# Ledger of designs, part 5: VH-VL binders against FAD synthase (ribL)

Target 1, 153 residues: FAD synthase (ribL), of Halorubrum lacusprofundi (b9lsn4)
Amino acid sequence: MTRVVAQGTFDLLHPGHVHYLEDAATYGDELHAIVARRTNVTHKPAPILCAEQRRDMVAALTAVDEAHLGHPEDVFVPIQRLDPDVIVLGFDQHHDEADIAAALAERGIDCRVERASGRDPRYEDELLSSGDIVDRILKQRGSDCDGAREGQR

## First folded at step 16 (VH-VL; from r2 with heavy chain S52T, light chain S92N)

Design t2
Fold by OpenDDE, look of step 19:
Structure t2 (fold): chain C 153 residues (1-153), chain A 123 residues (1-123), chain B 107 residues (1-107)
Amino acid sequence: as target 1 above (153 residues)
Amino acid sequence: EVQLVESGGGLVQPGRSLRLSCAASGFTFKDYSMHWVRQAPGKGLEWVSVITYNSGTIGYADSVKGRFTISRDNAKKSLYLQMNSLRAEDTALYYCAKDMGYKSSWFYGLDVWGQGTTVTVSS
Amino acid sequence: EIVLTQSPATLSLSPGERATLSCRASQSISFYLAWYQQKPGQAPRLLIYDTRYKATGIPARFSGSGSGTDFTLTISSLEPEDFAVYYCQQGNDEPYTFGQGTRLEIK
């Protein structure tokens, strides 16, 4: 059995995430998604949703066999626990495949590194990033009075 | 309301069998791994067994391995513990507990507990 | 199996004081540790999971820390309702063993 790992923040799920995870699932028999902790998300805005909620949403996707919470500091701890055969990076993830491969080797993890394909928009106004979703929300709802937000809770 | 209710405890002689049941309500039972934990009178907690949400993995403590069988019926939202060849040291309050992990085979923590059912093994 | 050793066995403190409870593992369990509180006649209540994350409804005065083999539960300022027995449990490997517990009692 080939175990595949996909990693990400997976905040405010969009079709890009679905594509990533579906593509990742093609590399093996079992796909495990690792959801990053907020503290481990650097160089971008913190996720809107808590890690547990993000995990639960990812776990509900058909392509995902298991979803796990990441380590707050060391991304390799869950990877070591899973001992995967393949790590699939997201299309837009800035990590270099060679760098990840080297890091895995240093830790004695025998795992190949692949990169998923990107997804092109299929619809007008389709949003394929969490950031874009946030921006759209702010643009459309940012001027709404705080009182209207309490009623939707 | 999220709730677990254990039943099936009682007084039995050594070598006898009991079957414990745990009825779950208030959550999607089929999506969570379930555990049995026991506590002897005046003692600490002892992990007994786990069954994952999809029954893909089952585990036992060494103290009960070969004697106890954990099972679940997701349609009935029920967890079971078949206890055979009971010993005096099996005397305890038995808790069923829910793992907090959603559709996960990993252990995270037991966030929901029943009130327990008492098993007493005595000659 | 992984053995968890809690210390001290008994901790006597007064309301308002800081409580520090230790849990040591016989081998590394990474960050896969949970803490529970149990009051007399009640089922355990989950306090902390994955070393440092609070369960729902847990007051801010509770915090967890540690890694590898050494873990700590801290109660910053004790409330009367905090006097109970506390257990740690590891989730790194089966069996998912508990510590023997620390009794936090009122001085």
Scores: ipSAE 0.876, ipTM 0.936, lowest interface PAE 0.5, mean pLDDT 95
Fold by ESMFold2, fold request of step 21:
Structure t2 (fold): chain C 153 residues (1-153), chain A 123 residues (1-123), chain B 107 residues (1-107)
Amino acid sequence: as target 1 above (153 residues)
Amino acid sequence: EVQLVESGGGLVQPGRSLRLSCAASGFTFKDYSMHWVRQAPGKGLEWVSVITYNSGTIGYADSVKGRFTISRDNAKKSLYLQMNSLRAEDTALYYCAKDMGYKSSWFYGLDVWGQGTTVTVSS
Amino acid sequence: EIVLTQSPATLSLSPGERATLSCRASQSISFYLAWYQQKPGQAPRLLIYDTRYKATGIPARFSGSGSGTDFTLTISSLEPEDFAVYYCQQGNDEPYTFGQGTRLEIK
């Protein structure tokens, strides 16, 4: 049995998330996804949705065997509890493989670090980031387009 | 309205058996892990057993292992506890409780409890 | 088996005061700790899970903190309905043991 871990924010789900998780699943027999707590999301906007809702949505995806809530201070706590064989980073995730490997070694976790393939856009108007989805909503429905009215954009 | 209703408690002699049932309603029973917790008269809470949402993991407290069997019937939305070789120290109010984690084998917390069913083991 | 020790056994306070309840684990449970309230003749009520996250409908005056082996439940300003027994429970390893309880009573 080969246990794989994927980790991310998984805010507003989009095809990039599904591709990441499906690709991560190919590295082993059982895919565990760790959903980051809001306090551990840095270097990008905080998630719109609460962690519990994000975890529930990820848990329902076919590629995911289990989804878990992350630790608010130490992202390695759930990883250590799972004791995975492989951690798969997202294609564009800001983490450096060497830094992750060093942190795992310090904690005595015998685990390989891999990075998922990227997903190319497949549809002309496709959105592949939670930020883009938020931006689209604000442009079409935001209160700043003329007070409290949804715009037809 | 999420509810858990236990039944099957009663007065039994030591060494006998009893089967507890818990009827669930108001949530998708098959997607949640379920627990039994007991409380002896005037005492604190004691965790007894768990069965995960997919029945992939079953756990017992050492005090009941080998004597009690947890099971579930997702079609009937029911949880069971078969209690064999009962002892005086099994006397307690038995609660059925729902784990809050959707499709999770990890424990987070017991967010819904029944009112309990009383088991008294006495000569 | 992980033993949870709650202190004090009994805490006597008046409405409006701050209550601080302790739970200590015999070994690290990371942060996998839940808190419950139980009133006489009632089932327990989940207050907090994963150390600090409030369950649905729990008032803002309840908060949790801690890590590793030392955990705290705080009630910032006691209301009359808060006088009850409080239990901690760890979710790190089976058996998912409870602490022995702290009885919070009116002074």
Scores: ipSAE 0.682, ipTM 0.894, lowest interface PAE 1.5, mean pLDDT 92
Fold by ESMFold2, fold request of step 21:
Formats: sequence, C-alpha cells, structure tokens
Structure t2 (fold): chain C 153 residues (1-153), chain A 123 residues (1-123), chain B 107 residues (1-107)
Amino acid sequence: as target 1 above (153 residues)
Amino acid sequence: EVQLVESGGGLVQPGRSLRLSCAASGFTFKDYSMHWVRQAPGKGLEWVSVITYNSGTIGYADSVKGRFTISRDNAKKSLYLQMNSLRAEDTALYYCAKDMGYKSSWFYGLDVWGQGTTVTVSS
Amino acid sequence: EIVLTQSPATLSLSPGERATLSCRASQSISFYLAWYQQKPGQAPRLLIYDTRYKATGIPARFSGSGSGTDFTLTISSLEPEDFAVYYCQQGNDEPYTFGQGTRLEIK
C-alpha cells in the first residue's frame, strides 16, 4: 500500500486545488492532504477561512482519502505521523525536491518527493487562485459604495 | 440541534451481557467517528472504544478488549456497545460521544456527549 | 499505553485568580492533547483540542500550551462557573487515555 501526502493552504477552493489533489492521488493508493495552519502561511496574504473549515472542504473531495490539520510551527510533525511513501509538491511551490528529500531523511522519513502538473484554464473567465477570487469579490461587492460594481458574475 | 441519547443501561449480575444503544440526531452521523467513554462512580473518565466514520478502524481499551464490541448502523444513525462477561469494575455511567473531525480517522476531541446510561454490575 | 498525569490533584483558588493546570504524558504525544471541563451531574465539555485551539463557545480566558510531554491549561481570571473538574486526553495513539483529573475548587 502506497501512501501519498499533499500539503497546501487550500483557502477558497478552486480548480487548481482539485487538479493538484487529483494528480497527487495518481502516485499511490491513499492520498492524505495536510492543511496548513494560518501561522505557517507567511509568503502571501493570510487565508480568509479557518483551518478547520479548509480541512473539511478538502476532506469532501473525491480524490482525498483523508485530510489533516497541520502543526502550527513544524510542517513535518503530521508528515512524520503519516510516514508516507510519496510527497507530492504543488506545481508552483518554490522548494527544491532535493532539499525536501534531505529534510525528510534528516527526520528518518524514507519518502520519495514528486511535483504535480500545472492546470491550464478550461473556461472563459475561470479563476484559479484564492487571491483572484478575493479580488473579484472586492471589485463586485467592495466595502465602499463608490467602488461601483464591475461585473454580473 | 446535535443530540446523542444513550439507552440500555441497568442492573445486571456479573458474567451477564448488556447492549447499549446511542441514538444520534442533528448531524450527518456517517461522517463522524464515534466513541464510548465511561465514568465509574466518584472516579475519572475512562476511554472505552472507538469506531471510525468509515468503520476502517475499531479500537478498545485493554480493560474491555475481547468482551465488548462496538458497532454502528449509519442508516439508523445509531451506535452500539455489546458488553459481554460483565464484571463489577464495569459499573459506570456510559457516555456516547462524537468526534469533532469531519471524515477524519485522526482524533481531535469529543465535542458532543450524551447524558449517559448507568450500568451497575452487582452480585 | 500512554499515561497522563495531572497536577495538582486539587487546586483551591478564589474568583479573579489565575489557574494553571498541568498534564504530563509518559511519552511524547507531539501536540495531540484535548482538555475538558466537567461539573457535577453533567457530561464533560470540550474546551481545547490540539493543545491550544478552543472549541466552539469557549471563553477567551481559557488557553492551552505545551508540546511533547508537558502541557498546561490556563484560566487567566477565574469566574464562579469555572470551579469544576478538568481532564486532559491524548489523541496521539489508541487507547485515547484521559488524565485522572484536577479538581478546581473555590477557596
């Protein structure tokens, strides 16, 4: 039995998230997704949704066998508990596969590191990031009335 | 409203059997792991058993293993505890409890508890 | 089996004081610890899970901390309704054992 781990913020779910998890699932028999706590998201705006809600949404996806809340300081705590055979990095994640593999080996985790494929837009005006969704909401429903609505969707 | 209602407790002699039931309402029962926890009179809490949301894992405390059987019926939204070969030390208030984790085999905490049903095992 | 040892067994304090309750595990449980409050004749109430995250409806005066084997529940300023028995429970490995309890009583 081949256990796969995927990790991410998974804020406002979008097709990019679904693609990542579906692609990750092809690497083995069980897909476990780790949902990052807010304290671990420092390279972009803080997630809109709480970790528990984000985990519940990921857990409902067909491709995901289990979703787990991450550790607030050490991303490797849940990974070590799962003891996976494969970790699949997101397409856009900055980390070098070799650096992640070295960190796993230091912790005694015997695990292969892979990277998921990217997702191209399939529909006109499709939004493939949580940031783009937030921006669209602010343009159409912004807190200031003088902002005017910009679209119908 | 989320509710758990236990039933089936009573006074029984050592060596006999008893079956506890727990009726669940107000949540999607099939998506949550369920536990039994007991509390002997004047004593602390003792975890007894778990059955995960997908029934993929069933666990027991050592004190009851081989004598107690946990089961669930998702269509009836019910949890059960079959207790065989009862002993005096099984005397307790038995709680049905819901795990807070939606579709999770990992334990986080027991967020909803029933009122408990009393089991007294006495000669 | 992981044994959780709570201390002190009884803590006598007055409203407005700070309460500090300890839970020590016999082996590392990472951060997988929950705290419960139980009043006489009532079922336990979940306060905190994963060491520090408050359950729904739990007042701000409750907080949790710790890691590995040593954990603490803190009540920053005691209210009359806080006098109860408190239990910790670990979720790292089955059996998901409870501590023996700390009785927080009014002085």
Scores: ipSAE 0.718, ipTM 0.899, lowest interface PAE 1.3, mean pLDDT 92
Fold by ESMFold2, look of step 17:
Structure t2 (fold): chain C 153 residues (1-153), chain A 123 residues (1-123), chain B 107 residues (1-107)
Amino acid sequence: as target 1 above (153 residues)
Amino acid sequence: EVQLVESGGGLVQPGRSLRLSCAASGFTFKDYSMHWVRQAPGKGLEWVSVITYNSGTIGYADSVKGRFTISRDNAKKSLYLQMNSLRAEDTALYYCAKDMGYKSSWFYGLDVWGQGTTVTVSS
Amino acid sequence: EIVLTQSPATLSLSPGERATLSCRASQSISFYLAWYQQKPGQAPRLLIYDTRYKATGIPARFSGSGSGTDFTLTISSLEPEDFAVYYCQQGNDEPYTFGQGTRLEIK
């Protein structure tokens, strides 16, 4: 049996997340998803949703056999516990496959590294990032403090 | 109003059997791993057994392995513990407990407990 | 089997004081540790899981820390309702053993 690992923040779920996980699942028989804790997210705003909620949502996806909470300091701790055969990186993740493979080898994890395909928009008004969703919410539902929107004609 | 209610405890002689039941309500029982934990009078907590949400893993403490059998009936939202070859050392309050992890075989913590059912093994 | 040793067995303190409870594992459990509180005549109550994450409704004065084999539960300023027995439990490997408990008592 071939065990596959995917990893991500999976904050506000969007079709890009679903595509990533579905594509990752094609690499083996069981897909395990590791959901990052807030301390693992360093180059953008902290996730909107708590890790437990994000993990539960990922666990409910058909493509995912199990979802696990990540380690706050060492992202490889849950990977070592799982002992997977394949790790699938997200399409837009910055890490070089060779760098990840080296880090796995240093930890004694015998695991292939692959990268998922990207997802093109399929619908006119589709949002494929958590940032875009947040921006849309603020644009449409953000407080204007004085209610001027209702009075505009 | 998540609730677990144990039943089936009682006074029995060594070597006899008992079957404990735990009735669950207020959550989607089939999606959570379930545990038995016991506490002897005046003593600490002892983990006894687990059955995962998908029944893919069943585990026992060494002290009960081969004598106790955990099972679940998702249609009846019930957890069971068949206890054979009972010993005086099995005397305890037996708790049914829910793992907090939705569809998870990994253990995180026991977030809901029943009130317990008392088992006394004595001649 | 992973043995968890809690210390001290009994901790006598007054309301307002800081409590530090120790749990040591016989082998590494990474950070897969939970803490529970048990008051007389009641079932245990989950306080902390994965070393430091508070369960729902747990007051801010409770915190957990540690890694590997050494873990602590800290209560920053004791309230009267905090005097109880505390247990740690590891979730790294079956059997998911408990520590023997620390009784936190007034005085």
Scores: ipSAE 0.714, ipTM 0.891, lowest interface PAE 1.3, mean pLDDT 92

Design t2
Fold by ESMFold2, fold request of step 21:
Structure t2 (fold): chain C 153 residues (1-153), chain A 123 residues (1-123), chain B 107 residues (1-107)
Amino acid sequence: as target 1 above (153 residues)
Amino acid sequence: EVQLVESGGGLVQPGRSLRLSCAASGFTFKDYSMHWVRQAPGKGLEWVSVITYNSGTIGYADSVKGRFTISRDNAKKSLYLQMNSLRAEDTALYYCAKDMGYKSSWFYGLDVWGQGTTVTVSS
Amino acid sequence: EIVLTQSPATLSLSPGERATLSCRASQSISFYLAWYQQKPGQAPRLLIYDTRYKATGIPARFSGSGSGTDFTLTISSLEPEDFAVYYCQQGNDEPYTFGQGTRLEIK
């Protein structure tokens, strides 16, 4: 059995997340998704939603066989427990595959590193990141919240 | 309200069998792993068995392996423990417990417990 | 099987004091540890999972820490309702064993 790992924040779910996980699933027989704890999201804005809620949403996706909560300090702890055959990086992750492979080898994890394809735009005005969704919400709802108004954007 | 209710306990002689049931309500039973945990009189907690939400993994404590069988019926929202070849050391209050992890085979914690059903094995 | 050893067996303290309860695993369990509170005649109550994350409705005075083999439950300022027996449970490998318990009693 070929075990695949995907890892991410998975805050507000969007089609980019679904594509990433569906693409990752093609690399093996079962897909395990690791949902990052808030404390490990240091290079971008903290997630809006708690880790348990984010994991539950990911676990409900058809492409995902299991979703797991990450470790607050060492992102490799759940990876080591899973002992995957393949790790699939997200399209926009800028880590060098070789550097990730070296870090895995240091931990005794014999694992191939791959990168998912990007999500092609399919709809006008489609939002493909949690940050874009948050920005849209703030633009449309953050200054215009009366009970009688109708949406304009 | 999330609730677990155990039944089927009683006084039995060594070597006999007993079947415990646990009726679940207030949550989507099929989506959660379920456990049995026991506590002998005046003693600590002992994990007994697990059956995962998808029934893909079934586990037992060494002390009961080969004698106890855990099962679930998702349509009836019920968990079972068939206990064969009972021994005096099996005397305990048996709890049904729910794993907190939605659709998870990993163990996180037992967030809902029943009040237990007493099994007494004595000659 | 992974053995969890809790210490002390009994901890006698007064309300307002800080309680520190220890759980040691016979081998690494990474951070996959849960803590429970049990009062007489009641089922256990989940306090903490994955070493440090509080279950729903658990007061801020409860916290957990540790990694590998050594873990700690801390109650920063004891309330009268906190006097109970506390158990740790590991979730790293089946069987998902409990510790023997620490009885936290009023001095």
Scores: ipSAE 0.655, ipTM 0.887, lowest interface PAE 1.6, mean pLDDT 92
Fold by ESMFold2, look of step 16:
Structure t2 (fold): chain C 153 residues (1-153), chain A 123 residues (1-123), chain B 107 residues (1-107)
Amino acid sequence: as target 1 above (153 residues)
Amino acid sequence: EVQLVESGGGLVQPGRSLRLSCAASGFTFKDYSMHWVRQAPGKGLEWVSVITYNSGTIGYADSVKGRFTISRDNAKKSLYLQMNSLRAEDTALYYCAKDMGYKSSWFYGLDVWGQGTTVTVSS
Amino acid sequence: EIVLTQSPATLSLSPGERATLSCRASQSISFYLAWYQQKPGQAPRLLIYDTRYKATGIPARFSGSGSGTDFTLTISSLEPEDFAVYYCQQGNDEPYTFGQGTRLEIK
């Protein structure tokens, strides 16, 4: 039995998230996803959706066997509890695989580190990021909600 | 409205058996782990047993292991506790409780409780 | 098994005061701790899970903190309805044991 872990914010779900999780699932028999708490997302705006909702949505995806809420201060707490065989990093994550492996070994977690493939757009008007979805919503609906603005539709 | 309703409690002699039932409504029963918790008169809460949403994990308190059996019937939205070889110290109010975690084998918290059903074991 | 020890056994306070309830685990449970409130003749009510996250409908005056073996439930300004028994429960390892309870009573 090979246990795989994926981790992310998984805010507004999009095909990039689904690809990441499906690719991660190919590394083993069970895929566990760790969903970051709002406080773990420090280098960008806070997620739109609460962690519990994001976890429930990820748990409903066919590729995911279980989804778990992350720890607010230490991302390795749920990983240590799971004791996975493989951790799959997202395609665009900037972390060095060797550095992650060292951090896992320091914590006594004997685990292989891999990186998922990227997903190219497959449809003309496809959105592959939560930010792009937010931008689309603001473009189409934001003018009416943005105070007393006139002629900005 | 999310509800849990226990039944099957009663007065029994030591060494006898009793089966508790818990009827669930208002949520997708098959997607949540379920627990039994008991409370002896004037005492605190004691965790008794768990069965996960997929029945992949079943757990018991040491005090009941080998005597009690938890089971679930997802089609009937029902949880059961078969209690064999009952002892005086099993006397308690027995609660059925729902874990809050959607499709999760991890414990988070018991967010819905029934009213409890009383079991009295006495000579 | 993991033993949870709550202190004090009884806490006597007046409405408007701050209550601090302690739960200590016999070994590390990381942060996998829940808190419950129980009033006479009622089933317990979930207050907090994973140490610090409030369940649905729980007032802002309730908060939780801690890590490892030492955990605290705080009620910032007591209301009359807060006088009850409080239990902690760990979710790190089976059996998912409860503490013995703290009775919060009106002075």
Scores: ipSAE 0.721, ipTM 0.895, lowest interface PAE 1.3, mean pLDDT 92

## First folded at step 18 (VH-VL)

Design v2 (from t2 with heavy chain M100F, light chain K54T)
Fold by ESMFold2, look of step 20:
Structure v2 (fold): chain C 153 residues (1-153), chain A 123 residues (1-123), chain B 107 residues (1-107)
Amino acid sequence: as target 1 above (153 residues)
Amino acid sequence: EVQLVESGGGLVQPGRSLRLSCAASGFTFKDYSMHWVRQAPGKGLEWVSVITYNSGTIGYADSVKGRFTISRDNAKKSLYLQMNSLRAEDTALYYCAKDFGYKSSWFYGLDVWGQGTTVTVSS
Amino acid sequence: EIVLTQSPATLSLSPGERATLSCRASQSISFYLAWYQQKPGQAPRLLIYDTRYTATGIPARFSGSGSGTDFTLTISSLEPEDFAVYYCQQGNDEPYTFGQGTRLEIK
């Protein structure tokens, strides 16, 4: 049995997340997703949603066999507990596959590192990032400000 | 309202059997792992058994292994504990408890407990 | 089997004081520890999971900390309803053992 791990923030869920997890699932028999705690989200704005809610949403996806809450300081704690055969990085994740493989080997985790394919928009105004979703919400449904400048976007 | 209600406790002689039931309501029972925990009179909590949401993992405390069998019926939203070869040391209040982890085989914490059902094993 | 040892066995304090309860594991449980409160005649109530995260509806005065083998439950300012027995439970490996309890009683 081949155990696959995917990892991410998975804030406001969007089709890019679903694609990543579906693609990751093709690498093995069981897909486990690790949902990052807020303290481990350092390369982008802090997530809007709490970790438990994000994990529950990921756990509900058909491609995901189980989703797990990450460790607040050490991202490798849940990975060591799972002892996966394959880790699949997201298409846009900054990590170098060789660097991740070295970190895994240092911790005694015998695990292959792969990277998922990207997802292009399939629909005219589709949003494929949590940041873009937040921006859209603020523009369309944010509260008006007194004296707001005419024509601002 | 999320609720767990245990039943089936009673007074029995050593060596006999009892079957405990736990009726669940107010949540999607099939998606959560379930536990039995007991508390002997005047003593602390003792974990007894777990069955995961998908029944893929079943676990027992060493003190009951081979004598107790946990099971679940998701259609009836019910958890069971079959207790065979009962001993005086099994005398306790038996709680049914729910792990809060949605579709998770990992343990997070027992967020909902029943009121317990009393099992007394004496000659 | 992972043994959890709680200390002190009994802690006598007054409302408004800070309580510090310890739980020590016989081997590393990483951070997979939960805390419960139990009042006489009642079922336990989940307070904390994964060492430091409060369960739904738990007052902010409850907090948890620790890692590996040493864990602490802190109640920053005791309320009258906080006088109870407290248990830790590890979720790292089966059996998911409890500590023996700390009785927090009013001075």
Scores: ipSAE 0.722, ipTM 0.897, lowest interface PAE 1.3, mean pLDDT 92
Fold by OpenDDE, look of step 18:
Structure v2 (fold): chain C 153 residues (1-153), chain A 123 residues (1-123), chain B 107 residues (1-107)
Amino acid sequence: as target 1 above (153 residues)
Amino acid sequence: EVQLVESGGGLVQPGRSLRLSCAASGFTFKDYSMHWVRQAPGKGLEWVSVITYNSGTIGYADSVKGRFTISRDNAKKSLYLQMNSLRAEDTALYYCAKDFGYKSSWFYGLDVWGQGTTVTVSS
Amino acid sequence: EIVLTQSPATLSLSPGERATLSCRASQSISFYLAWYQQKPGQAPRLLIYDTRYTATGIPARFSGSGSGTDFTLTISSLEPEDFAVYYCQQGNDEPYTFGQGTRLEIK
């Protein structure tokens, strides 16, 4: 059995995430998704949703066999636990394959590193990043009076 | 409300068998690994067994290995513990517990507990 | 199996005081440690999972820290309802062993 690992923040799930995970799943028999903790997300804005919620959403995807919460400081701890055959990086993740491979080797993990393909928008208004979703929300709802929302609870 | 209710405990003689049941409600039972934990009178907690959400992995404490069998029926939202060849040292309150992990074989912590069912093994 | 050793066995404190409970593992368990509270006649209650994350409904005065082999549960200011037995449990390897417990009693 070939075990595949995909990792990410997976905040505000969008079709880009789905594509990433589906592509990752093609590299083996079992796909494990590792959801990063907020404290481990330093290269982009902090996720809107908590790690547990992000995990639950990722776990619900057909391509994902299991979803796990990451380490708050060391991304390799969950990887070591999983002992995967393949790590699939996201298309736009700022990690170098060689760097990851070297890091894995230093830890005695025999795992190859692959990179998933990107996804192009299929619709004019399709959003394929969490950031863009946030921006659209702010643009469309940022001017809404807080008072009208309390009445609907 | 999330709830676990154990049953099947009782007084038995050494060497006899007993089957414990745990009925789950208030959550999607099939998506969570389930555990048995026991506590002897006046003693600490002892982990007994685990069955993952999809029954893909099963584990036992050495103290019960070969004698106890954990199983689950996701359709019935029930967890079971078949206890064979019971010993005096098996005397304890047996808890059914839910793992915090969602669709994961990993252990995260036991976030829901039943009230337990008492097993007493005595001649 | 991984052995968890809790200390002290008994901790006597007064309401309002800070409580520090230790759990030491016989080998590294990374961050896979949970803390429980058990009151007399009740089932255990999950306090902390993955070393530092608070379970739902747990007061903010409870916090967890540590890594590797040394872990700590801290109660910043004890409330009367906090006097109970506390257990740690490791989830790094099967069997998922418990510590022997620390009894927190009122002074």
Scores: ipSAE 0.881, ipTM 0.934, lowest interface PAE 0.5, mean pLDDT 95

